# Ledger of designs, part 158: VH-VL binders against q9nrl2r1430to1533

Target 1, 104 residues: q9nrl2r1430to1533
Amino acid sequence: GGVHELSAFEQLVVELVRHDDSWPFLKLVSKIQVPDYYDIIKKPIALNIIREKVNKCEYKLASEFIDDIELMFSNCFEYNPRNTSEAKAGTRLQAFFHIQAQKL
Below, E stands for the ipSAE of ESMFold2; O stands for the ipSAE of OpenDDE; V2 stands for 0.75 times the mean of E and O plus 0.25 times the DockQ between their complexes.

## First folded at step 10 (VH-VL)

Design q140 (framework fv_nezutatug; at its last look DockQ between E and O 0.81; V2 from the best seeds 0.00; counts 0 for: pae E 7.3 > 2)
Fold by ESMFold2, look of step 11:
Structure q140 (fold): chain C 104 residues (1-104), chain A 121 residues (1-121), chain B 107 residues (1-107)
Amino acid sequence: as target 1 above (104 residues)
Amino acid sequence: QVQLQESGPGLVKPSQTLSLTCTVSGGSISSGYSWHWIRQHPGKGLEWIGSIYFSGRTDYNPSLKSLVTISADTSKNQFSLKLSSVTAADTAVYYCARSTWKGSRYYFDYWGQGTTVTVSS
Amino acid sequence: DIQMTQSPSSVSASVGDRVTITCKASESISSWVAWYQQKPGKAPEPLIYAASSLQSGVPSRFSGSGSGTDFTLTISSLQPEDFATYYCQQADSFPLTFGQGTKLEIK
């Protein structure tokens, strides 16, 4: 709860954005460039959206924030075959996230 | 009416670099599709070599261990394969193909006619 | 690597027969399977994607089924133009891999 928790969410999102493997997750996937993405992924989300939700204080519980981050990875693994560049980046970034989330 | 056509030498000596080009017509390689090289060994099945995406990202079969390079030239609407240090095991019919984007799974909806490459010992 | 094993390696059949070809993956691949038809001297042609979805222009006598590790291609009433080699392909992970093929021959 409170400003402590929101500051921690902001710091974690910044660390995720700065990570080398964040490139598939920075913005929502383009429907023009990936025409079938939104036929497959029903709850799209990305780091820029999560960061804006933190800025607008839309997360009332830490679990809601964690759920959005995990949804982001789940979408990546559902859409992309396991050993594509996107899925590998997702695996490495998720591992980094789990380490950082323990420190909250 | 997308069409793909392979071009390149049909005979290559061992240890040389195999270079093939796929020319795409009736569509743009800058579209949201991915573009692949696949080969078929004599009397055997098909082997995926690798892909290049519209973004320029590539993925390669690990069995080819940095011997393979796939690149694109958008000004010519072409993508190319280079396979270094070839041996007799690289003798095959080489196909270029486009992948449909159904769930980001690689289903090859358009294929070139194939070009036969022989590595002469 | 995910191995795709086709059975049988060849089948002899007559026009009008029902033919079933099996493809088995070495690990679960959900429904991420395609099927191709290849005639001598030609490139493979797509038949089915996502295990059971017919490619546009493919006759309705072709059907696909399965999930997990076991997949089938069925031709409900064999026609003369169906004598060819058939390949399955997994699309779950790199490297993309193909079955060894099933040659469908006239009896």
Scores: ipSAE 0.019, ipTM 0.695, lowest interface PAE 7.3, mean pLDDT 88
Fold by OpenDDE, look of step 11:
Structure q140 (fold): chain C 104 residues (1-104), chain A 121 residues (1-121), chain B 107 residues (1-107)
Amino acid sequence: as target 1 above (104 residues)
Amino acid sequence: QVQLQESGPGLVKPSQTLSLTCTVSGGSISSGYSWHWIRQHPGKGLEWIGSIYFSGRTDYNPSLKSLVTISADTSKNQFSLKLSSVTAADTAVYYCARSTWKGSRYYFDYWGQGTTVTVSS
Amino acid sequence: DIQMTQSPSSVSASVGDRVTITCKASESISSWVAWYQQKPGKAPEPLIYAASSLQSGVPSRFSGSGSGTDFTLTISSLQPEDFATYYCQQADSFPLTFGQGTKLEIK
């Protein structure tokens, strides 16, 4: 993607991180605290990882960026029971993302 | 081995606040897992009240949310339940429990022995 | 809320019998079901998690099966210490909910 696209990715990541419902997604899950997480989630990802990829210009297409974000939410919904604080936060943040992603 | 023990008054008057504490031994409530309060009304089944996670975050049963507060004291390795405005319907055996991380869901693998709380004037 | 409809409410059986208890969820909950045994005056004890995984220390005569909405707890050969009340529980969604219980009595 071009400079404008990268800037858009950066801006969106910033908005996601600043969102009140970003707390489950800010960094990778601790294996010590959640021993079975990585037995279940095979492609772990978090906003700090995505931000790093953006900063390194690893996303060439908007679809690649979107895929990682969607993976992040997918992981959340896979691991967390429905209507948990994490799942609810994910639902709200994903809705926010979908609105913002329309601008990409 | 992890062990849980409930403590608190066994008698509470209507409209008052029920307060219970669960003391955990053999493991730290800050190390992981989730910690729960469950009650069993006489002649009825089990009812999940709420949970507190190792992070300090809480989830409550919507049917009780407005009346329930769960907190943790990591220094004492305890977590507590407060249920306000109690009625006779809150008479029950109250259990604290821990959930295992197995299967990434909340299965209660360790339970306290339970404490009976009677709401009566 | 997800309702767990447990059946039967009570069952009479003899030592050595095969006993089956069922639990039906009001909606699909994958395999996120646990089973507990409760004896009078005692706290529930875990038997099965994730529908079919045996809890550590639980005798192999206990087994669980099912996925989606229909779940089963089976005791292959009933022992004297198995007479108790059994509960299913869904772990798929908050609020966490239990079945009404099945009281297993001596015939």
Scores: ipSAE 0.304, ipTM 0.816, lowest interface PAE 1.6, mean pLDDT 94
Fold by ESMFold2-Fast, scan of step 10:
Structure q140 (fold): chain C 104 residues (1-104), chain A 121 residues (1-121), chain B 107 residues (1-107)
Amino acid sequence: as target 1 above (104 residues)
Amino acid sequence: QVQLQESGPGLVKPSQTLSLTCTVSGGSISSGYSWHWIRQHPGKGLEWIGSIYFSGRTDYNPSLKSLVTISADTSKNQFSLKLSSVTAADTAVYYCARSTWKGSRYYFDYWGQGTTVTVSS
Amino acid sequence: DIQMTQSPSSVSASVGDRVTITCKASESISSWVAWYQQKPGKAPEPLIYAASSLQSGVPSRFSGSGSGTDFTLTISSLQPEDFATYYCQQADSFPLTFGQGTKLEIK
């Protein structure tokens, strides 16, 4: 519990942020630039928000952390058609996440 | 009202680069819409060439073998197509178009009038 | 790539007729189909998006239906201005692909 779990979540989110395919996920989609995004996506999330939640110790269970990451990918695949640059990045980053999450 | 207008040469020689520009009025290319190039060969249907997003990200039809570049100039509210190493098979009417997401994914809600390009020596 | 096949390739009809054209996707595309009308020498104009949603300003005689692989565009009472070529388009996967077109001509 506590310090060791926080370190594991922080390490994993840092690895995701540094990944080449993180670019669609770094920050929330702008409502001004993409106003219809929030009509479609009801629970928006991004890596910067997940990292802030880790730093504030808001994840009590590993499953809660994993759920937020999976929600982020689910949002990507719901908004973006298959085989777009965003969807391809999401597919590759999600596969990387699944391998790394085995360590949690 | 949003309007799109294609411009560029109507005649291009084989092996050269085709360059077309789409000028957008009544709306900004910096919006969350996608901006596309679509062509129509004589006697054939419509072929999607590629798109550019306000972020500068591009998606291209893989069938065009890295021959296509789409770019945007937000200061002029324009986006452009360059198609390199053209052949007679690239003879077509070229359209620029906007798509909107709006829960329907990519459908083309505004089209330019089209510009005819002939590839001939 | 997802192949879109329209049928018929051409149809002859009279003013007042109900006309139905179909579009078949090579794999499931949910409801992500749009329909366009193209008149000779003109750009395509949007009619329907998300299989069944009518584009603003399009007459109510146009309707769309379908999901998965099979989609239909219906014109309930054909008018003289409706003679044109109609195209379906899938938006489920890149590259975006169109049907080959259905030419609607005067009987």
Scores: ipSAE 0.511, ipTM 0.848, lowest interface PAE 2.0, mean pLDDT 90
ESMFold2 (binder alone), look of step 11: mean pLDDT 91; pTM 0.939

Design q142 (framework fv_nezutatug)
Fold by ESMFold2-Fast, scan of step 10:
Structure q142 (fold): chain C 104 residues (1-104), chain A 121 residues (1-121), chain B 107 residues (1-107)
Amino acid sequence: as target 1 above (104 residues)
Amino acid sequence: QVQLQESGPGLVKPSQTLSLTCTVSGGSISSGYSWHWIRQHPGKGLEWIGSIYFSGRTDYNPSLKSLVTISADTSKNQFSLKLSSVTAADTAVYYCARSVFKDTRYPFDYWGQGTTVTVSS
Amino acid sequence: DIQMTQSPSSVSASVGDRVTITCKASESISSWVAWYQQKPGKAPEPLIYAASSLQSGVPSRFSGSGSGTDFTLTISSLQPEDFATYYCQQADSFPLTFGQGTKLEIK
């Protein structure tokens, strides 16, 4: 933890949000639009939740922040078949995250 | 600088559980990588066994799913394979390996040296 | 499971030769193939990922191409250290699967 770590996490989340492939990850999946999602995905998460956790100083280690981002991608690949727009967007955004996360 | 090293008994009797451990140095298993077990049967190609990520999520080869368990010990920076009810068909060189972010579209970028396991009585 | 079939199973070549190894997937895998080099007694090392992206530190004489079901690894101007077994791997679907390998040996 600390102000330096919080600033780095916030900058990285902002870069993810601004990426063209962030659209499946901005907010939690709607139970009304996708009713079986929460039967399959037991730990839902999205970029808006991760950013709120960063702002509330809930991440004490970089590994905790990285784990939440990776949970988000893991959920995407678990629910969505590999040939979907969601899975393809997730693959590209995860690659972008890997490059940026090396700065942490 | 990242290094992976397998360890385990080398000789296992049929019907017993094979237990192997991968020790990681120069990097943390709690980071945003997937950690994998891959084996190579004598004179044959490579077979992916399964993977684990920091969050505890695991993926297993369906042909082995009822027999395989992968777990992590973050305090020792290790992840481990347990393969139950082994037979002679499980004789192989076992590798641990790393990939990016549980996303398997990237290659296995670091591998252990491999440990030979013989199943015989 | 997606089956990966390599051809040839073995190839004999001389230093300076251009060598091509082919990998065929049993169903479309887009561009999600990686190539590895394995020397006797050692673990595989990555060469190519996403069909055509060169792994960091790998010499430029290695190149990959293909999409869908048909993929090739090319070694231009073969060098002595390139004699090894080469494997392709699909990264499209679980379980991850490898080709049977192509042994590249001295002519």
Scores: ipSAE 0.000, ipTM 0.561, lowest interface PAE 14.5, mean pLDDT 85

Design q143 (framework fv_nezutatug; at its last look DockQ between E and O 0.03; V2 from the best seeds 0.00; counts 0 for: pae O 5.7 > 2, placed apart)
Fold by OpenDDE, look of step 11:
Structure q143 (fold): chain C 104 residues (1-104), chain A 121 residues (1-121), chain B 107 residues (1-107)
Amino acid sequence: as target 1 above (104 residues)
Amino acid sequence: QVQLQESGPGLVKPSQTLSLTCTVSGGSISSGYSWHWIRQHPGKGLEWIGSIYFSGRTDYNPSLKSLVTISADTSKNQFSLKLSSVTAADTAVYYCARTIYKPGRFYFDYWGQGTTVTVSS
Amino acid sequence: DIQMTQSPSSVSASVGDRVTITCKASESISSWVAWYQQKPGKAPEPLIYAASSLQSGVPSRFSGSGSGTDFTLTISSLQPEDFATYYCQQADSFPLTFGQGTKLEIK
């Protein structure tokens, strides 16, 4: 196959995944490790899912992409107390995202 | 029913490292929740030391962060506390505890019996 | 850090009395407060979580209320086994912090 140029969405997801504070968001929360997570969070999402949606060209508007990223952070802040490691990581990653999203 | 039990030396000399282990029974530490160390100095209130999550991530009290290490051994169903460079101020009853992992519910639903650690020359 | 100011430090009461203990947070913490009972030589035991939710197995004479900064633990009719020290704890953010404690003594 040929070499494909990364879209703005693809590039941003790569940058988010590579960020030091991406660890809470790389994959969906384990049902075994956090049994009540899916009782609380009704729209679970993670960077791997967002990446798949990007690869499948499911985002037609930047706003759709941004909405999923914001949902990811919203879920984190809804489930985790304000000063947990996850919430702190989420805060930093979200700030990074907001800066990068201005380029979209 | 989950049970927690602290173990380790009851006497530690100043400048040495305090080492304690919490053995968990009736449930696996790798199956979720958060696991914590809390201490109570004589005549004082309760002080949270730190936590280890199911993911292996840790949170520490900033007042003790530079001196504290919490780790887990899933094969033994244990998690441990190391507190370096102890002083008399570290004399306390040390408790291990568990939290139910729910939003804002970082309260301690199960506790060990506690183990007394005295720092003395 | 969030400070939890508990009051009173001690209270004397009789069996059958209504007892109220208060805890004030240094900042708004929604409803993320837990209450514990501790007897001499024993570990604390949970009574209330999320400000007003009764822990399983705890007698219904215990209740919690409050939101924001002001929280209350109430024992509607004191029983002999209730004489102990009580602590509030905020579960909003790290570092987790406790109140100073309230020693409930027999009058």
Scores: ipSAE 0.021, ipTM 0.677, lowest interface PAE 5.7, mean pLDDT 92
Fold by ESMFold2-Fast, scan of step 10:
Structure q143 (fold): chain C 104 residues (1-104), chain A 121 residues (1-121), chain B 107 residues (1-107)
Amino acid sequence: as target 1 above (104 residues)
Amino acid sequence: QVQLQESGPGLVKPSQTLSLTCTVSGGSISSGYSWHWIRQHPGKGLEWIGSIYFSGRTDYNPSLKSLVTISADTSKNQFSLKLSSVTAADTAVYYCARTIYKPGRFYFDYWGQGTTVTVSS
Amino acid sequence: DIQMTQSPSSVSASVGDRVTITCKASESISSWVAWYQQKPGKAPEPLIYAASSLQSGVPSRFSGSGSGTDFTLTISSLQPEDFATYYCQQADSFPLTFGQGTKLEIK
């Protein structure tokens, strides 16, 4: 038995990870599976990377955390055409994030 | 070099299910690409039917009213189209094709030769 | 759905002519237009992607231009093997859509 306390950033990342629409965002896109991704997306990021940065206390301001999450969504919409499954998931997850981020 | 080849019955009866398979050689359907079905009816030109990604996720043209299923068999390096409740309007040449996002976003860089499907009693 | 309208629907031309085919999108699609050539009984062949980028192996007489809603395919000096039907395609949103085609016929 132990007691675990989560930061506000960690709690929000956990909620995003648990969301049904998180599947495009859980890990960095595989260069083996999607070789052109890194030619198009210059600042790749994913929820696992953001979570590691939270756990290492690398965010000094809430705005820095929000910027990384927004970069993740921006990358999704840049790579994926509108109305693809990935873009639809990103739109719904981004809306959910905006509601949750009001608590920060 | 990547090659795509369609196969399936050339004649399907009305109300039955049209089933086509695309066999891919020279590349894996599990990496880096989207795999698509496109048909060409003489009166309509080219119509995108739907796609399957290396992840197994699919997108379909809403105009086909949920009659379409696309699936992949990665062990055989094949992906397949099922179109249910066919009518004479589904008579067309069916192509399978590949896209890669670079260089041009969903740009069809390789196509199969096409297979003619006639829906007739 | 984004509608792609090609003009003209058909054109008759002679070897050596400059031929221009236009494609209009019903809404802005940035530069996400591709062009394909189709000969009778054959699958479409890729020509141009991202409005103006030439596919490797395609002759330099083919060029594309445009952005937003108005796009153009130009053949600077028509060759006998260029008589075919040409299609534009948008890749800005799903469902992917094609123009109705332009048939290029020998005069």
Scores: ipSAE 0.445, ipTM 0.821, lowest interface PAE 2.4, mean pLDDT 89
Fold by ESMFold2, look of step 11:
Structure q143 (fold): chain C 104 residues (1-104), chain A 121 residues (1-121), chain B 107 residues (1-107)
Amino acid sequence: as target 1 above (104 residues)
Amino acid sequence: QVQLQESGPGLVKPSQTLSLTCTVSGGSISSGYSWHWIRQHPGKGLEWIGSIYFSGRTDYNPSLKSLVTISADTSKNQFSLKLSSVTAADTAVYYCARTIYKPGRFYFDYWGQGTTVTVSS
Amino acid sequence: DIQMTQSPSSVSASVGDRVTITCKASESISSWVAWYQQKPGKAPEPLIYAASSLQSGVPSRFSGSGSGTDFTLTISSLQPEDFATYYCQQADSFPLTFGQGTKLEIK
């Protein structure tokens, strides 16, 4: 919880958004284009929502922030087969996240 | 082969209600599709007005502030647009269009020929 | 609302040229872009959906690419019938929005 932790959360989410493989995760999956997604994924989350939660100081523990980011990747791997561009991007971005998260 | 045809008045006076009908042939409006109204302003791009789904659900462009109503008449295989309290800004070519309701295929695959509506005193 | 910004707004080209039109979304829309061709006095006609999928009956000289916010429509060898206005359209979320158009004219 303190002020420097909130700054670290902001920095990490900015680095994730900047990463080339962030494209499947920037915003929630389209209900228009992928209507069955929300029948399968019950706790949808995306980087724009996580960033807003950081801005509103909704994360009280670092574990809550990490849980939302890991949920984001878990959703990707649950919905998408491993050979898809989405799953491959998720694997690469998750690896990047683990490196950057060592700074928390 | 699906065909869409717009019909309605070409001239409407300010503050009146614009009423357009799209007649669909070669397919049923109650099967697996969504049906849309789109307009094109003079010298400007395209603007989505709203849709009606095969289920009867509607979605409207928020910019029209509940001035728009889209409805369907399955017995005539038609869907309609009503736009109330029109102004000169509503002058446009009005199109009806179809979207297949399938994952990854949401785009306007069939369009009517368009009907020009002028709002003028 | 998601803004779609096309560039260039117009292009002059010759038959046989390669032409590229770009479209930028104000936020990520994954691959949910469609492209349309509109000739004067006619309704738009679909070319591409889901960023890169070619509509049935569209010549293979048309191709689309991109994901996220940056998308392109490419005509590999321009034909006389390709002089028209081109629109991109995001199909990710309501309200559905279109780019302002790119007019492709004879040089």
Scores: ipSAE 0.140, ipTM 0.724, lowest interface PAE 3.4, mean pLDDT 90
ESMFold2 (binder alone), look of step 11: mean pLDDT 91; pTM 0.937

Design q144 (framework fv_nezutatug)
Fold by ESMFold2-Fast, scan of step 10:
Structure q144 (fold): chain C 104 residues (1-104), chain A 121 residues (1-121), chain B 107 residues (1-107)
Amino acid sequence: as target 1 above (104 residues)
Amino acid sequence: QVQLQESGPGLVKPSQTLSLTCTVSGGSISSGYSWHWIRQHPGKGLEWIGSIYFSGRTDYNPSLKSLVTISADTSKNQFSLKLSSVTAADTAVYYCARSVYRGDKWYFDLWGQGTTVTVSS
Amino acid sequence: DIQMTQSPSSVSASVGDRVTITCKASESISSWVAWYQQKPGKAPEPLIYAASSLQSGVPSRFSGSGSGTDFTLTISSLQPEDFATYYCQQADSFPLTFGQGTKLEIK
């Protein structure tokens, strides 16, 4: 829970948002476009929500930040079949996250 | 909840160094915000002076870079501005402000009430 | 440096009027503009960020729009407390720069 962790969270979220594979994760899944999503996914989250929590200093521990990012990926893989563009993007972005998170 | 309060001398002589302090209450300057100094000349617009992040990284307006130093004292929950070699052109209301990071950009969400500085002999 | 130019420099209006203030950036800044309200003797108050996002606690009669170089602040149904000076500010790059201000005066 320190100040260095907060700066690292901000940098990491920026890097994730800028990544080519962030498109499935930028905002919450649309109920209009994907009506069964919220029947399957009980704890929805997206990068815009995580970014807001970072900006408001709501993460006290690096593990809390990591847990929210991992929840986002878990939701992706739970809902999307492995052969979808969403799941493929999620796989690549998660690998990128794991490399960057070694600094936390 | 969180408040910013400027303090410093109201009158400074030409060629001297202006020193201002911003005291933050209700929140920590070592949180994930950027902290700024902005000034407003009498009857004129706003001029961004510079900023400091909790890491100690500073950014200064290029027009003032050789004259400005911004520093932070986390033990007092304060950040400060030093402007060297002042002239009458530095007469202004000085504000401290906080910015929040949204997407890739910083936006001001909180301002101090401002402190008037007159540079005169 | 990115120059921000506001138009008009002043506008006179009556309570209930719809007022628009424009801001032009010297180069494209996507949607990275904020708007502030300043009353005499007081600090600027944030109204809008990211061109169109309303700051928490700001009345819904305020709205922002635009992208690229051209931005607009609109006040629908002007209220007595809205007479103030309004500033735009680009958030795209350092140094941060402000428009020269638009003074909104009572007719």
Scores: ipSAE 0.000, ipTM 0.546, lowest interface PAE 18.3, mean pLDDT 85

Design q145 (framework fv_nezutatug)
Fold by ESMFold2-Fast, scan of step 10:
Structure q145 (fold): chain C 104 residues (1-104), chain A 122 residues (1-122), chain B 107 residues (1-107)
Amino acid sequence: as target 1 above (104 residues)
Amino acid sequence: QVQLQESGPGLVKPSQTLSLTCTVSGGSISSGYSWHWIRQHPGKGLEWIGSIYFSGRTDYNPSLKSLVTISADTSKNQFSLKLSSVTAADTAVYYCARGTWKGSRLDYFDYWGQGTTVTVSS
Amino acid sequence: DIQMTQSPSSVSASVGDRVTITCKASESISSWVAWYQQKPGKAPEPLIYAASSLQSGVPSRFSGSGSGTDFTLTISSLQPEDFATYYCQQADSFPLTFGQGTKLEIK
């Protein structure tokens, strides 16, 4: 619900975007630069898309917002081996998200 | 369409507080955009002052320190700038602008007010 | 703070010319740059965002390119209404900062 939940979602997305570890998540992975990504990942998503959905009031429940953020992290860990910079950034950012999401 | 209009006194004395208001029409300040103050010194470039988001979050230029306060009045569809302890260096054209993040990490500005000239003089 | 430096500070050109303006960031800002046009006595108007995305309603003769620290705004065939001052802006980190401006003048 309503304006309070929307404000909380925007605040959390802004905190994620500004986090040092957000760089793999800011935009969709380029099909030109990483052609096999879309063969492996069937539901691509990024912080830009999630923020647009928040601004358009497309999340009716906090669970829908959380599901999209968790999908983003799941995609990262599915595509990237554990020892990559992307996977390490995703691990730290996901931990930060779990702490912040307790406020929702 | 969205329009922004600045208002406030054109002449302010040194050491006083500059107070400006931006009135928004054609769109709500409670929507998912950010709302910014930007100034332009005579014959110089643009300087970002600060912003307020629809969530109530504010961000300020560190060079202006605790001298700046930005607030919003959703009932009037307005947001305002207060700049305390002004000096001649604060003489500028002041713009209010709507920020959008679409396709960007932080904000760029898609609508601007026409600007209001402020002179700081005794 | 991220410093944005534009080159040149002023340029004289004729209608029909191709004009390029460069903007250099003091540190990497990925693609997070916007470009604005400002005519005398008017507020700036957006042209480009995210380095290369054309703002709705802006003529196709305007284009942007670049990533990292080096960015370029190009006007492919200059029109009379294009004589103005142009500014770049970084949208990577706070405070948001602008270049010093490039004044495009009639030859």
Scores: ipSAE 0.014, ipTM 0.699, lowest interface PAE 7.3, mean pLDDT 89

Design q146 (framework fv_nezutatug)
Fold by ESMFold2-Fast, scan of step 10:
Parts: sequence; structure tokens; C-alpha cells
Structure q146 (fold): chain C 104 residues (1-104), chain A 121 residues (1-121), chain B 107 residues (1-107)
Amino acid sequence: as target 1 above (104 residues)
Amino acid sequence: QVQLQESGPGLVKPSQTLSLTCTVSGGSISSGYSWHWIRQHPGKGLEWIGSIYFSGRTDYNPSLKSLVTISADTSKNQFSLKLSSVTAADTAVYYCARSLYKEGRYAFDIWGQGTTVTVSS
Amino acid sequence: DIQMTQSPSSVSASVGDRVTITCKASESISSWVAWYQQKPGKAPEPLIYAASSLQSGVPSRFSGSGSGTDFTLTISSLQPEDFATYYCQQADSFPLTFGQGTKLEIK
């Protein structure tokens, strides 16, 4: 048997998921825990949704993949005030993403 | 009609811990609101101390150097402030207040009446 | 921290006057500013949120405007009950910060 290689998008999503600052982004925000979130955020997204789209080959261009990751960060900064743990994690993870995305 | 009411000692000695409680009536602290402590020094403006979200997340003013703890007691519908190692500089009127993120972020829509705390020997 | 600076620090006015109070943020806060009125011995009362939204129950003579760094509170026709201290607050980032206050005094 052969070893299956990950696509560049799959490798990057795996690195984001493994990052210490991924915890606010792993799955969609709970409506029970944060009921006003969906009143503020109109296009919710999370790493599990993005990973599923990668696995189904739904991204045809690198720009489409990058746009979904950037939407995730934009949602974080829109909902969470500056200097919250969520916003700080988002800032660090976004910087990491920008470095890794240069490889795309 | 939601109302907030502060309670606690009016006089605290230097180096002791100040403990204040905010009792919420007409609404639940387990709702999607944030609950805040704000103080006002004599003849001065307003200073935000910190907040607790219904999820249990707390946020504190960094200028208070880890001296502040905010906690919630959902069974009593109360949230509380503990400020350790107080000095005369902590003499102020202390307010509790509410905010709703979807309505103006951390703008305060309801305030308690305030409680005066004097720190002296 | 975001600094909020109010102008003027005090203003003397007569009933019926149009009064304008300005608030400047040290960096952009979009529209996330609130305004409060405080009378001696009382808690602050909310007037405006999100720069221009009037709080329920507040008289229509109060209005707010601005975005980014420059914000204004206007009282279109001053009434006797309006003599108070007014505070702006940035509602965007932690720590939350207030202006130093503007005292509105009878002329």
C-alpha cells in the first residue's frame, strides 16, 4: 500500500487545528452558550466546516480557501472585544496563518 | 423591570479585602448579558473594574494588577466583586451594571444605585 | 488603552439653548460609543448607545453622532432637568474607558 499525501489546504488546516490558539475556532459557536452570537454574526464558520470543505474538494482556488479562513478571523474580531482571550488567540492564530498562507 | 442593587460594608480597613455583591431582580444573570463593576472616586470620573459573562468568563481592568476577582452565584441571582489589599485609593462609589453585546457592545443599559466604600483605619 | 477626551470640561448654558459636547477617542472605535447623564448623588443614566441610538425613555432632544474617533452629544433645547455631568464611554475594547466628564451648569 501507498501513502496518501495531504493537499496544501489540508496540511494548513491540520496545522491551524493543532495550534495552541485554535480553541475558539474548532467548531461553531453554541447558540445555547452564546445566544446573541448569531444576531451579530451573519456568516458563521469554523475550522471543522472549512476542513470538511477541503475534504470534499469544494475549494477550486486558493483565494476561496483564504477567504473562508479570513472570514473566521473577521467574525472573531467582530464579536469579541479587543483584549479578550478569544481576540488575543485570534490575533496570534491569524498571524501564524498569514505566514503559512505565503506557501500557497 | 430589571433592577440591580449593590450591598457590602461601607467601611474597610487598609490591606483588607473589599467584598461587594450585586443582587439582580426581574431578570436572570444566566442570560446572554454581561455584568460589570464600575467605580467612581470622589470628585473624579468613572473607572471600569471588570465583568462576568453568563458563561462564567471574566474580564478585568489590567490596571488593578490581579487584585480583582468577580464571581457569580446563579442560585441567588447575584454577582460579586472582591478587591484585595485595599488602600485609601480604593475609596469610591461602586456600581454594578449590565450590558448586551448585540445592543451597542459594552454600553451599559442598567445601573445599580451605587454603594459608597471608604477605606480608612 | 483607548483614551476618551471630552470637550469642554464644563459649559454654562441657559434653558432653551442648544448644547454640544464632543468626545475624541485616541484610536478608531467605529460607532461603539455610549453617553451617560449623572446628577449629583445618583448613578449614571444611559442616554445614547452605538453613537446615535437613543436609549428607551430618553427625550428626543438628546441626539448622538459620529464615527471613528470623533463623537458628539447634542441637546437641542436645554431643559432645567438637563443640568448634570455627561460622560462618554468607548464600548469596543477592554479595558472599557470613559471620558473625564463635562459638567453642564446653569448660566
Scores: ipSAE 0.005, ipTM 0.646, lowest interface PAE 11.0, mean pLDDT 88

